VH-VL binders against Very-long-chain (3R)-3-hydroxyacyl-CoA dehydratase 3 (HACD3). Designs and how they scored, part 5

Target 1, 90 residues: Very-long-chain (3R)-3-hydroxyacyl-CoA dehydratase 3 (HACD3), of Bos taurus (Bovine) (a7yy55r5to94)
Amino acid sequence: VLTPHVYWAQRHHELYLRVELSDVQNPAISITENVLHFKAQGHGAKGDNVYEFHLEFLDLVKPEPVYKLTQRQVNITVQKKESQWWERLT
Short names: E, the ipSAE of ESMFold2; O, the ipSAE of OpenDDE; V2, 0.75 times the mean of E and O plus 0.25 times the DockQ between their complexes.

## First folded at step 1 (VH-VL)

Design f9 (framework fv_felzartamab)
Fold by ESMFold2-Fast, scan of step 1:
Structure f9 (fold): chain C 90 residues (1-90), chain A 125 residues (1-125), chain B 107 residues (1-107)
Amino acid sequence: as target 1 above (90 residues)
Amino acid sequence: QVQLVESGGGLVQPGGSLRLSCAASGFTFSDYYMNWVRQAPGKGLEWVSGISSSGSTIYYADSVKGRFTISRDNSKNTLYLQMNSLRAEDTAVYYCARGTYEFTIGDSTYYFDYWGQGTLVTVSS
Amino acid sequence: DIELTQPPSVSVAPGQTARISCSGDNLGDYYVYWYQQKPGQAPVLVIYQDSKRPSGIPERFSGSNSGNTATLTISGTQAEDEADYYCQAYDSSTSYVFGGGTKLTVL
């Protein structure tokens, strides 16, 4: 199982995940109120391959993620269930 | 500036076929997920079908699977709905609706920010 | 499988506050959207993501969503607000789900 490089940032109401994968077309992204699972074919640190990760959030989120594909990354926006600053992502 | 204009509605007999079109203007059509939503006379709203910005991902309501086909032509800024094997219960105003989410344009959408005026489809003998 | 339930009708006097509910199991875990539809017209988005107003929607419209119930609130209700109102959510297992609609009468 290959794991892509993932970076995160936040605002009081939102989490942002940047997945460093190029040439992704149709990522499989599933989310519940506390877990996100990502799987996609793309170009990452170990070349053209299937990359996958999952993470359990520190606190609850709304299960309605959105994503934006760019040439070099997949950007995922997740809404926090309650507005607060998170000290960690997981 | 966003405008969606439906056409192609009319009277058709049960078992017949009809093709709806939605002409889009005032935005970059190829950046948006597009949907068909219908409303039977005197009743509520029912989502029918959706298609991603590229056309690669398509979803249908269970009530129309196998009978309706959604498609789009990004070079013509037009959304289509091919309706086959029509039934009396398909009688409705069909709306073209733009799918979106705040802060991003992509293949994930959750609501409809702009709607066309609708086109009436009547299925009767 | 989420189902959204709305009261079929709500009546309010001009200038009073109208409240329209939308109920569903754990609805507070979803974003809720509200549409206004006047007779013979297409629906118009009046609230998105629980509580946000699109440009052009009067400030008297507000929304909330907590627990099992989302509420559309219209303060100082005006005659022009008379319409059918629909709530909507998205769930990955059912896709787009609409409530049955509420007819708001301003007498």
Scores: ipSAE 0.007, ipTM 0.600, lowest interface PAE 11.6, mean pLDDT 84

Design t1 (framework fv_tocilizumab)
Fold by ESMFold2-Fast, scan of step 1:
Structure t1 (fold): chain C 90 residues (1-90), chain A 123 residues (1-123), chain B 107 residues (1-107)
Amino acid sequence: as target 1 above (90 residues)
Amino acid sequence: QVQLQESGPGLVRPSQTLSLTCTVSGYSISSGYYWSWVRQPPGRGLEWIGYIYYSGSTTYNPSLKSRVTMLRDTSKNQFSLRLSSVTAADTAVYYCARDLEYYDSSGYPFDYWGQGSLVTVSS
Amino acid sequence: DIQMTQSPSSLSASVGDRVTITCRASQDISNYLNWYQQKPGKAPKLLIYDASNLETGVPSRFSGSGSGTDFTFTISSLQPEDIATYYCQQYDNLPYTFGQGTKVEIK
């Protein structure tokens, strides 16, 4: 299974994930209070393919992701359950 | 500063394989970036051939995919192009160039180019 | 494949003139567009990236603008050393594609 490049950033109340895949339509994003699964067809480092990843968050999140598609990437915003600075994503 | 230099035979016979090498200085190809080949037939425009990522994974232009192979030699800081079954239509100046750092919005392609190597396909 | 169309194919202008070249993409490419200068016998040189950002060391008389499908490249005051062919290139999707080029000559 191919894994896309993923970058993250944060504020006290939110996590931002930038998934480096172009031409993505209707990504499958499933989220619980501590795990995110991502699967999508798109164009990444290894061409047109299905790309997938999962990550277990360091602390709890709200299971209500918002994503925005651009031509070149998928941007996912996740709200933290408690507003605090995280030392790491996982 | 980053420099790229093409090398290889300037004359290839029809049906043979065109082979070119790009030597990179000022940056290690195993440290990052995609590395591309672009060609230009005499008096014509530019055509992207394909790229190789610093990890060795490749993507080729669909129009050329069945004939193209790209490889890297990290010990020599080189990447190469092989184009099989050449015809007169493959006569062009071949450039190597540095591509994106990542396949994301932070980078842009072709900030550095080699000077180009003319390959003529002729009997 | 995304088609890139430049206009005009060639132009002739005087030193000091304002020169504008346009580039049109067959689909939305956001701002993922570069402009290159190519002098005879030389490799292309990157002038503008991300549609409007001037590459380091490139004179300020060169500029780019646009987003989506319509882009412009401008030389505010043409100099003799600007005689070249100029190309646009999209990098929103693979394969990368280039415009056919605009030859800029001095009268």
Scores: ipSAE 0.005, ipTM 0.617, lowest interface PAE 12.3, mean pLDDT 87

Design t10 (framework fv_tocilizumab)
Fold by ESMFold2-Fast, scan of step 1:
Structure t10 (fold): chain C 90 residues (1-90), chain A 125 residues (1-125), chain B 107 residues (1-107)
Amino acid sequence: as target 1 above (90 residues)
Amino acid sequence: QVQLQESGPGLVRPSQTLSLTCTVSGYSISSDYAWSWVRQPPGRGLEWIGYISYSGSTTYNPSLKSRVTMLRDTSKNQFSLRLSSVTAADTAVYYCARDSYEIEVSGTYTYFDYWGQGSLVTVSS
Amino acid sequence: DIQMTQSPSSLSASVGDRVTITCRASQSISSYLNWYQQKPGKAPKLLIYAASSLQSGVPSRFSGSGSGTDFTFTISSLQPEDIATYYCQQSYDTPYTFGQGTKVEIK
């Protein structure tokens, strides 16, 4: 199980996850109101491999992730259930 | 090239609903970012009204929340503003803008990088 | 709501002068501050985001600094085309709020 480097940021109504993984095609991203699972084939710190991680969120989210691929990263946007500032992601 | 253009009636009667549409070209409103409305009364400063995200989630200025509705029409690449129960205080130039963001290690920074030219709406009988 | 106060409300300066405008937030907003330029009859134009990051295509004479509650915007050598009203805007919390604006005129 290899995990990519993940950075996060936020707005009051949204969470942004930046997954440092290049050349990703068709990532598998699943989300519930409190957990996000990510699995993808791509190029990371341990080369070309399958990378996977999961997050249990600090508070509730809407279960509809949106992602955008670039050559060097996967950007995931998640809607918060309640519009508020989170002191930490998990 | 990303362009935003406001359209809608320039004159609205008191107590009626102000309705404006922003047409976006060069970028899909459902791909990313949030899409905002900002207004400016003649000779005054800027006031943020609210935004609708690429996913359809809305956030409104609490001072206007009871009167504001924002909608999107992804087939026409448009988003709209409805402001109910208008008074003379709602007379302003209304701008639509792209509420862009940049993700960095230090945080997610949002800013308005593209603006429409503005549409003057006068509330008068 | 976070209140943004600019100083001064207006100023007159000569071409080539160094112009400084300040913006104060009613609470800490870290570096979540943007600066916009608005010329008469035109939409605002983004100059600086994240307190100090220069927007692509914006002349290097414009700069920003600060963090927390106190921020500064500087034009190192005022040009005639810089006549405009300048606004700061916090993006730390919604509702987003703007300063009242600083009108810059050439004497």
Scores: ipSAE 0.013, ipTM 0.664, lowest interface PAE 8.8, mean pLDDT 87

Design t11 (framework fv_tocilizumab)
Fold by ESMFold2-Fast, scan of step 1:
Structure t11 (fold): chain C 90 residues (1-90), chain A 121 residues (1-121), chain B 107 residues (1-107)
Amino acid sequence: as target 1 above (90 residues)
Amino acid sequence: QVQLQESGPGLVRPSQTLSLTCTVSGYSISSDYAWSWVRQPPGRGLEWIGYISYSGSTTYNPSLKSRVTMLRDTSKNQFSLRLSSVTAADTAVYYCARGGDYEYWDAFDIWGQGSLVTVSS
Amino acid sequence: DIQMTQSPSSLSASVGDRVTITCRASQSISSYLNWYQQKPGKAPKLLIYAASSLQSGVPSRFSGSGSGTDFTFTISSLQPEDIATYYCQQSYDTPYTFGQGTKVEIK
């Protein structure tokens, strides 16, 4: 399984994930209250391939992600269930 | 607190290079955000030209890409626009703006006052 | 490129009226849509980001809604200082693109 580079940032109410994967169309993103699963065809560190990752969040989230595709990245926004600062993503 | 100000010549002759500088105060251009140029021909709408990110990476509108260069000078807290081979169609008010921050929905939240550039012989 | 179409191109309304402007994207842009106000001779001012989030310092009579391809901007009670041209802008992908603008005038 190839994994893309993923960076994160936060606000009290939101998490932002930046997936470093270019030329992605229609990624498969699924989310529950505590797990996000990502799978997409795109260009990453090991070339054109299927890239996949999952992560178990430190605390609960709302299962309604919003994502944005750019030429260079997939940007995912996730709402926290409770507004608070997280010490870690996972 | 954060303020953007355009400067540069208001008249450019056809075939020459248009050069504008944006001076930023109250925020470091190397700490976050992308820093954009947007133009507006007289009586027309807004057209995004491109941005330079806090890390120095650039993205340009494909319609202008072959003629556009953006640079930053972090010691002066400035970023600049060069548009080569100008024609009358490049006559516009040019704005610099803060925007292109993926975490903030890439909205342009702070704008300079605009600088009118007329391309005329 | 993602095309943004606004309607109407212009409107005239009375003080106190509810004003609605719509914006349509040529493809889904999720909630990556922003609204700007531009008064004559001035730079645009951000009013709404992320389709429905009010920018700090902006009066609550301005609101936005929508997701995907269809978006609405509303002024709940038009004031004289609201005469301006309003633009939508998608930030889903580069190049960032704007609608053609809607000119709001008072009768």
Scores: ipSAE 0.014, ipTM 0.647, lowest interface PAE 7.6, mean pLDDT 87

Design t12 (from t8 with heavy chain D99E E100I G101P Y102V S103D S104Y G105S W106G Y107S D108Y A109Y I112Y; framework fv_tocilizumab)
Fold by ESMFold2-Fast, scan of step 1:
Structure t12 (fold): chain C 90 residues (1-90), chain A 123 residues (1-123), chain B 107 residues (1-107)
Amino acid sequence: as target 1 above (90 residues)
Amino acid sequence: QVQLQESGPGLVRPSQTLSLTCTVSGYSISSDYAWSWVRQPPGRGLEWIGYISYSGSTTYNPSLKSRVTMLRDTSKNQFSLRLSSVTAADTAVYYCAREIPVDYSGSYYFDYWGQGSLVTVSS
Amino acid sequence: DIQMTQSPSSLSASVGDRVTITCRASQSISSYLNWYQQKPGKAPKLLIYAASSLQSGVPSRFSGSGSGTDFTFTISSLQPEDIATYYCQQSYDTPYTFGQGTKVEIK
């Protein structure tokens, strides 16, 4: 399994995930209240390939992600179920 | 290169609504990051007003929240600020700015700023 | 709200001097502190982010340090073009808050 580089940031009520993967078309993003799965074809550290990852959130989220594609990245926004600062993502 | 530019009336009457637009070039506001407004009364310090994210979600300074609305127009690559019921205390230079994460682990900063637009609240 | 207090509010120094400004947060903000430079009539410019990281294109004479509640910004050798007001800003929690500013002048 090839894993892309993933970075995260947060606001009190939102999580922001930045997936370093170029030229992505139609990423498959599935989310529950505590788990996110990502799978997409794109250009990463190991070239053109299928990349995937999953993560278990530290606390509960709303299962309604929004994503945006740019040439160099996939940006995913997830809303926290309860507004609070997280010490860690997972 | 990314550039931000404020526009809007420089004079607003007390009790009316202050309206400013920030035009962004060199980057799509719906692509990533958050887009903020910061103001500075003459001779005073900086006060953060609020932001609108690339997804359209907003967060406002609680001291201004009842009077502030931020919107985006993705077709024009613009985001705007409306501040209602203005008084002389709202006289300030208003800046728009881009907010980006340092390492995507919760630290962030303003990297690009508009030149600022002076708004005077006077009768 | 997290309150940011800068010291001093103003200073005068000579070209070549080491200048130090401090910033104190009313609660721990980890390293989520930025420093901005503002010249008269201009927008603020980012110099330091994440307490100690130098922004690309900013001269190496500028540096930052600290974590938690106490932070320091230093200009190792003051130059004429450094005349400005400097602001710290916390990004740990909203509302983001700024220090009151430190005006740096040359004698």
Scores: ipSAE 0.006, ipTM 0.621, lowest interface PAE 9.7, mean pLDDT 86

Design t13 (from t8 with heavy chain E100Q G101W Y102E S103L S104D G105Y W106Y D108Y A109G F110M I112V; framework fv_tocilizumab)
Fold by ESMFold2-Fast, scan of step 1:
Structure t13 (fold): chain C 90 residues (1-90), chain A 123 residues (1-123), chain B 107 residues (1-107)
Amino acid sequence: as target 1 above (90 residues)
Amino acid sequence: QVQLQESGPGLVRPSQTLSLTCTVSGYSISSDYAWSWVRQPPGRGLEWIGYISYSGSTTYNPSLKSRVTMLRDTSKNQFSLRLSSVTAADTAVYYCARDQWELDYYYYGMDVWGQGSLVTVSS
Amino acid sequence: DIQMTQSPSSLSASVGDRVTITCRASQSISSYLNWYQQKPGKAPKLLIYAASSLQSGVPSRFSGSGSGTDFTFTISSLQPEDIATYYCQQSYDTPYTFGQGTKVEIK
């Protein structure tokens, strides 16, 4: 199982994850208040394959991610449980 | 304090290329955010043209994509819009704006705007 | 493309009135909706982002609510300086699209 390239950004109340994976259909995204698991079939650095990652957040989040698919990436938005700036993602 | 300022010809002839530059002060265009162009024909609403990200990647409105090019000049801290094959329908006030985001498809809103530059397409 | 339908197209109200403008998206946009104020001859000014977050420096009489497809913008007590055209805008997907605008005038 391969790991895609993932970038992150934040606002006071939200986290954004950009997963560099093309041609994704129906990604499997599961989230608890502190862990996100991602798995999808798509085109990444090692070609067409299943890509997967997990991460444990620095602080608590709401377990309701929203994602958007583009031609070249999967963008995931996660709401922070408490509005504050994070020094790091994990 | 971040400021944006449009510049370029106010009159363009039909079939020619409309060219505008946005000069950014108080912030580096290559550090983050996206940098957008939005236009407004006289008496009408707002239309998003496209953006260029801090990394140089571009996304254009599909209705304009065949005619639009956006470029950046990091040494001058500027980004530009070129719109080819113009017609009277391209007459509008053109605004440059900063999208308050750090990812190519997520952003909150355009928090800093230039004052706008009126471009009239006429002979 | 996501279409944004804004209502009403125009309204007239008295100073101190509560003014409400609505915006409807042709598909769910979660909370990725922004509200702008535009005065004649001026660039738009961001008032509300993420459906309900007040932009820094904007008076508290402005507020936004909603999620999914239906959104509301409210001015709790209209002031003379609030005469302007207001636009909603979705930032959920490109191309980013605006409502047609609501012109707010004082009686």
Scores: ipSAE 0.012, ipTM 0.614, lowest interface PAE 9.2, mean pLDDT 86

Design t2 (from t1 with heavy chain D99G L100E E101Y Y102D Y103F D104W S106G G107Y P109D; framework fv_tocilizumab; at its last look DockQ between E and O 0.05; V2 from the best seeds 0.00; counts 0 for: pae E 7.7 > 2, placed apart)
Fold by ESMFold2, look of step 2:
Structure t2 (fold): chain C 90 residues (1-90), chain A 123 residues (1-123), chain B 107 residues (1-107)
Amino acid sequence: as target 1 above (90 residues)
Amino acid sequence: QVQLQESGPGLVRPSQTLSLTCTVSGYSISSGYYWSWVRQPPGRGLEWIGYIYYSGSTTYNPSLKSRVTMLRDTSKNQFSLRLSSVTAADTAVYYCARGEYDFWSGYYDFDYWGQGSLVTVSS
Amino acid sequence: DIQMTQSPSSLSASVGDRVTITCRASQDISNYLNWYQQKPGKAPKLLIYDASNLETGVPSRFSGSGSGTDFTFTISSLQPEDIATYYCQQYDNLPYTFGQGTKVEIK
């Protein structure tokens, strides 16, 4: 199973993840036990394939991710449990 | 400086296929960006037709998807639009445009446009 | 499809006037909205991206604001060269859609 390129940014209250997959189908995106679970069919660095990854966050997040599929990527927004600046994502 | 230029017939008969080519200079169409077609019927607003990604993947407006194909010729640095079964409603100025990908926002906007090519569909 | 509605459809103003155009989306599009200027006989030109960010080389009299469903485009002091039709465009979801345009004229 292939891992997509993932980039992140933050504000004090939120995390933003960009998953570099286009034409995404059948996305499965959830947070359980402070771990983001991602699986989707899409076009990435290794062509049209199923891509997946798991990500344990540095600090606590709320378990209700919001995502949007765009033509070039999957944008994921995650609420931090406490508003603070993180030194790293994981 | 990046430049885009549309070329193709200005008059097409109903039920035929509209074909346009966009020639790009100043940037390789296989190196990045989304290479797009947008049209504007006379006196009306803009409609996105679709794009071909720099990797070759295509995405089309669902309202036109059954009639549209896009291809590219990387050796000539060109990408093309074919729209089949045209009617008078397809009369428009057709623009090719480069779609910019903003890494941070994931947005899609058109930063370079061709000058436009009027295609008239009439019997 | 996400529908984009601009108001007004046209306006006339004097040189130096403040001009305001609104754009409403049929659903929440966050800040995924661009503004374009199209002068007569020319291709559209990007002015504002992400609702409020001025594109490089665009005069500072142009600005944008808003998020969610309601967005505003402003020309702080209208100039003769600003005669054009202005379009908003959402990129939150496919297909990308444009507002119907606002024609700005000098009276």
Scores: ipSAE 0.017, ipTM 0.535, lowest interface PAE 7.7, mean pLDDT 86
Fold by OpenDDE, look of step 2:
Structure t2 (fold): chain C 90 residues (1-90), chain A 123 residues (1-123), chain B 107 residues (1-107)
Amino acid sequence: as target 1 above (90 residues)
Amino acid sequence: QVQLQESGPGLVRPSQTLSLTCTVSGYSISSGYYWSWVRQPPGRGLEWIGYIYYSGSTTYNPSLKSRVTMLRDTSKNQFSLRLSSVTAADTAVYYCARGEYDFWSGYYDFDYWGQGSLVTVSS
Amino acid sequence: DIQMTQSPSSLSASVGDRVTITCRASQDISNYLNWYQQKPGKAPKLLIYDASNLETGVPSRFSGSGSGTDFTFTISSLQPEDIATYYCQQYDNLPYTFGQGTKVEIK
């Protein structure tokens, strides 16, 4: 299993993830039991491959991730269940 | 051009449910943004009620959360507000608005608004 | 909730005057503040976003400044069409909250 690089940022009520994976089409993104599941075919550090990662959030989130594909990356937005600032993602 | 228009009954009896619908044209509500409701009691300021995200996820003002429900109909490009157990305090002009947020710049604003719909709570 | 307090609640000025409105937040909201104009019987209109950025199509006589807790909205030269109530709004934290408004009239 290949893992892409993931960067993150936040606002009080939202988390933002940037997955360093280009040319992604039809990614599988879901949240179950407060764990983000990501799987997609794309171009990453190891070239054209299937990349996957699972991320357990520090605090509770809404299980409704939204994503946007660009030529260079996958942007994922996750809403926090409670509006608060997190000291870390996981 | 993006346009929003509120519709629904202008009179609601106490303890009943206020229902409004916002019809959006010029942009698909499932394509992006935070589709919001804001109200303004006569002669008073503005109160944010909540939003339904373009993904369908909702977030409500805690002061109204127990009484508020927001839904959407993507086939009609509409989103709605239901406010239960209304009292005279809920009399206001209700606006639907598009909430804009840029992930990279971090700004959030309401860039498009409906003309507003007056809802009066009276027995 | 974050409280937004505007000053003054109302003002009257002459055409061409410089008008200044202040908005104070109950806590540090960085630059996460917008300014809206609302004319009688109309919906609010976004003028300034992110404390100091002029919305597209808005006249350059409008401006905003500040960060943290204290913010300023300015009309460099008041025009007759500027008669309205102006509101600040924070988006640093939920719930989003507005100032009580500043009514601007022409003498």
Scores: ipSAE 0.032, ipTM 0.718, lowest interface PAE 4.0, mean pLDDT 92
Fold by ESMFold2-Fast, scan of step 1:
Structure t2 (fold): chain C 90 residues (1-90), chain A 123 residues (1-123), chain B 107 residues (1-107)
Amino acid sequence: as target 1 above (90 residues)
Amino acid sequence: QVQLQESGPGLVRPSQTLSLTCTVSGYSISSGYYWSWVRQPPGRGLEWIGYIYYSGSTTYNPSLKSRVTMLRDTSKNQFSLRLSSVTAADTAVYYCARGEYDFWSGYYDFDYWGQGSLVTVSS
Amino acid sequence: DIQMTQSPSSLSASVGDRVTITCRASQDISNYLNWYQQKPGKAPKLLIYDASNLETGVPSRFSGSGSGTDFTFTISSLQPEDIATYYCQQYDNLPYTFGQGTKVEIK
């Protein structure tokens, strides 16, 4: 399984994930049981390939992630169920 | 393709409530973005009214204060604007628009707009 | 509220001319500025975001520059279809505010 590099940031109400994967089209992104599942074909550290990862959030999130594609990244926004600052992502 | 379309009465009497609906196709309003209203009085510039975030939270222009309410109907993929106590100064073309914020790069823009609906406030 | 002032309010130029419009913010807005094109009877269309980035599908003759309080929008070679009113918009602080617009016409 090839895993892309992922960075995160937050506000009180939202989590932001930046997936370092370029030229991505139609990524599969879902949240099930507070676990984010990501799978996409794109260009990463191991070239043009299928990249995927899963992460279980520290606290509860709403199950509807949204994403935006740029040429170099997949930017994912996830809403927290309760507005609060998280000490860590997982 | 994403399309936005305004609908509602084109004539409102002074002191009444202006009510407009924006119907969105090609994208679910509950999946992202800041769903916004912007108006333009005849021959003048643009004024941002407010937005409703895809979660349902709202933010309004302080100049319009207590007169504005925005709601969403996710089953119809619509969001609406209500502006109470209207006067002749509220005569304008009203646009709905999709606002996009990018946390990492810090930009916020309106990438899709409805065609606009003229609302005249007159007796 | 941050006030946005555009100059000129209107201009006339010939096809092929270089057209420059300026936008001035009443306070420092860094690079948090967009440019829109509005043709008569139509909604505004985003051309430039984040002061200098060209929106997808927008012709390369359009460009933006500047930071802080002074911003410039340029059409390098005016085409007939560019006849429109152009607006700047800041997003540094709420409420979002627009300039009064610059009307571009062909001589």
Scores: ipSAE 0.022, ipTM 0.600, lowest interface PAE 4.2, mean pLDDT 86
ESMFold2 (binder alone), look of step 2: mean pLDDT 90; pTM 0.896

Design t3 (framework fv_tocilizumab)
Fold by ESMFold2-Fast, scan of step 1:
Structure t3 (fold): chain C 90 residues (1-90), chain A 124 residues (1-124), chain B 107 residues (1-107)
Amino acid sequence: as target 1 above (90 residues)
Amino acid sequence: QVQLQESGPGLVRPSQTLSLTCTVSGYSISSGYYWSWVRQPPGRGLEWIGYIYYSGSTTYNPSLKSRVTMLRDTSKNQFSLRLSSVTAADTAVYYCARGTIEVGDTYEYYFDYWGQGSLVTVSS
Amino acid sequence: DIQMTQSPSSLSASVGDRVTITCRASQDISNYLNWYQQKPGKAPKLLIYDASNLETGVPSRFSGSGSGTDFTFTISSLQPEDIATYYCQQYDNLPYTFGQGTKVEIK
């Protein structure tokens, strides 16, 4: 399975993930048991293909990710369960 | 300058496979865009069926995915729709259309060119 | 799937009138909404993309606004050639979904 490049940032109450994958269609994005699951068809570092990844968050998050597609990336917003600064994503 | 034109049988029997071809002129289907099919039952609204990306990969509406296949013939500059196990509910005008993404940092997706539509009746 | 609800289902107005059509998404779709015009017996034609951007060659009397879940399409001064059914379409997520359409007639 191919994995896309993923970058992250945060605020006190939320996390932002930027998935470097262009021309994405119908991504499957979900959170179960504090693990983010991502799967989508798109154009990444290894060309047109199915890309997927999963990551377990360092601390608890709410299970309702919100995402926005742009031509070059998928932007995912996740809300933290408790408001605090995280030293790392996982 | 870009034109799309549907062709195929206008009458299909129940349980058979509906087959339509879209001929594109003025642009090579292997050079870009999302080559799409959209249908409209008589007097009803629009339903997106799926697309074939210029690279050959396909994406279908989940409600139709088990019955739909899309293929391309780059030498003829055509892409086609096959819908299996048809019923009266599949009676519709079928349009081929070009799905485009805005150039640049903004993600914008719309259908900018459409064929004139081909009525397919599922009967008898 | 994201459901798009249009209102009204039909309207009748006089030439020169301001016509407003609304579209509501079942979830937040940001600005990822298009508007199409379909004249009787013809294919749909793109008028507005990304909620508020006018397609090239489309008259300036057509405009769009809104974000999130609530969107509006306006014809500032209805002309006879504007008789058509108008559809909104979201592209936030697949499958792409359309509103049920608003039929615009001249009284």
Scores: ipSAE 0.000, ipTM 0.579, lowest interface PAE 15.6, mean pLDDT 86

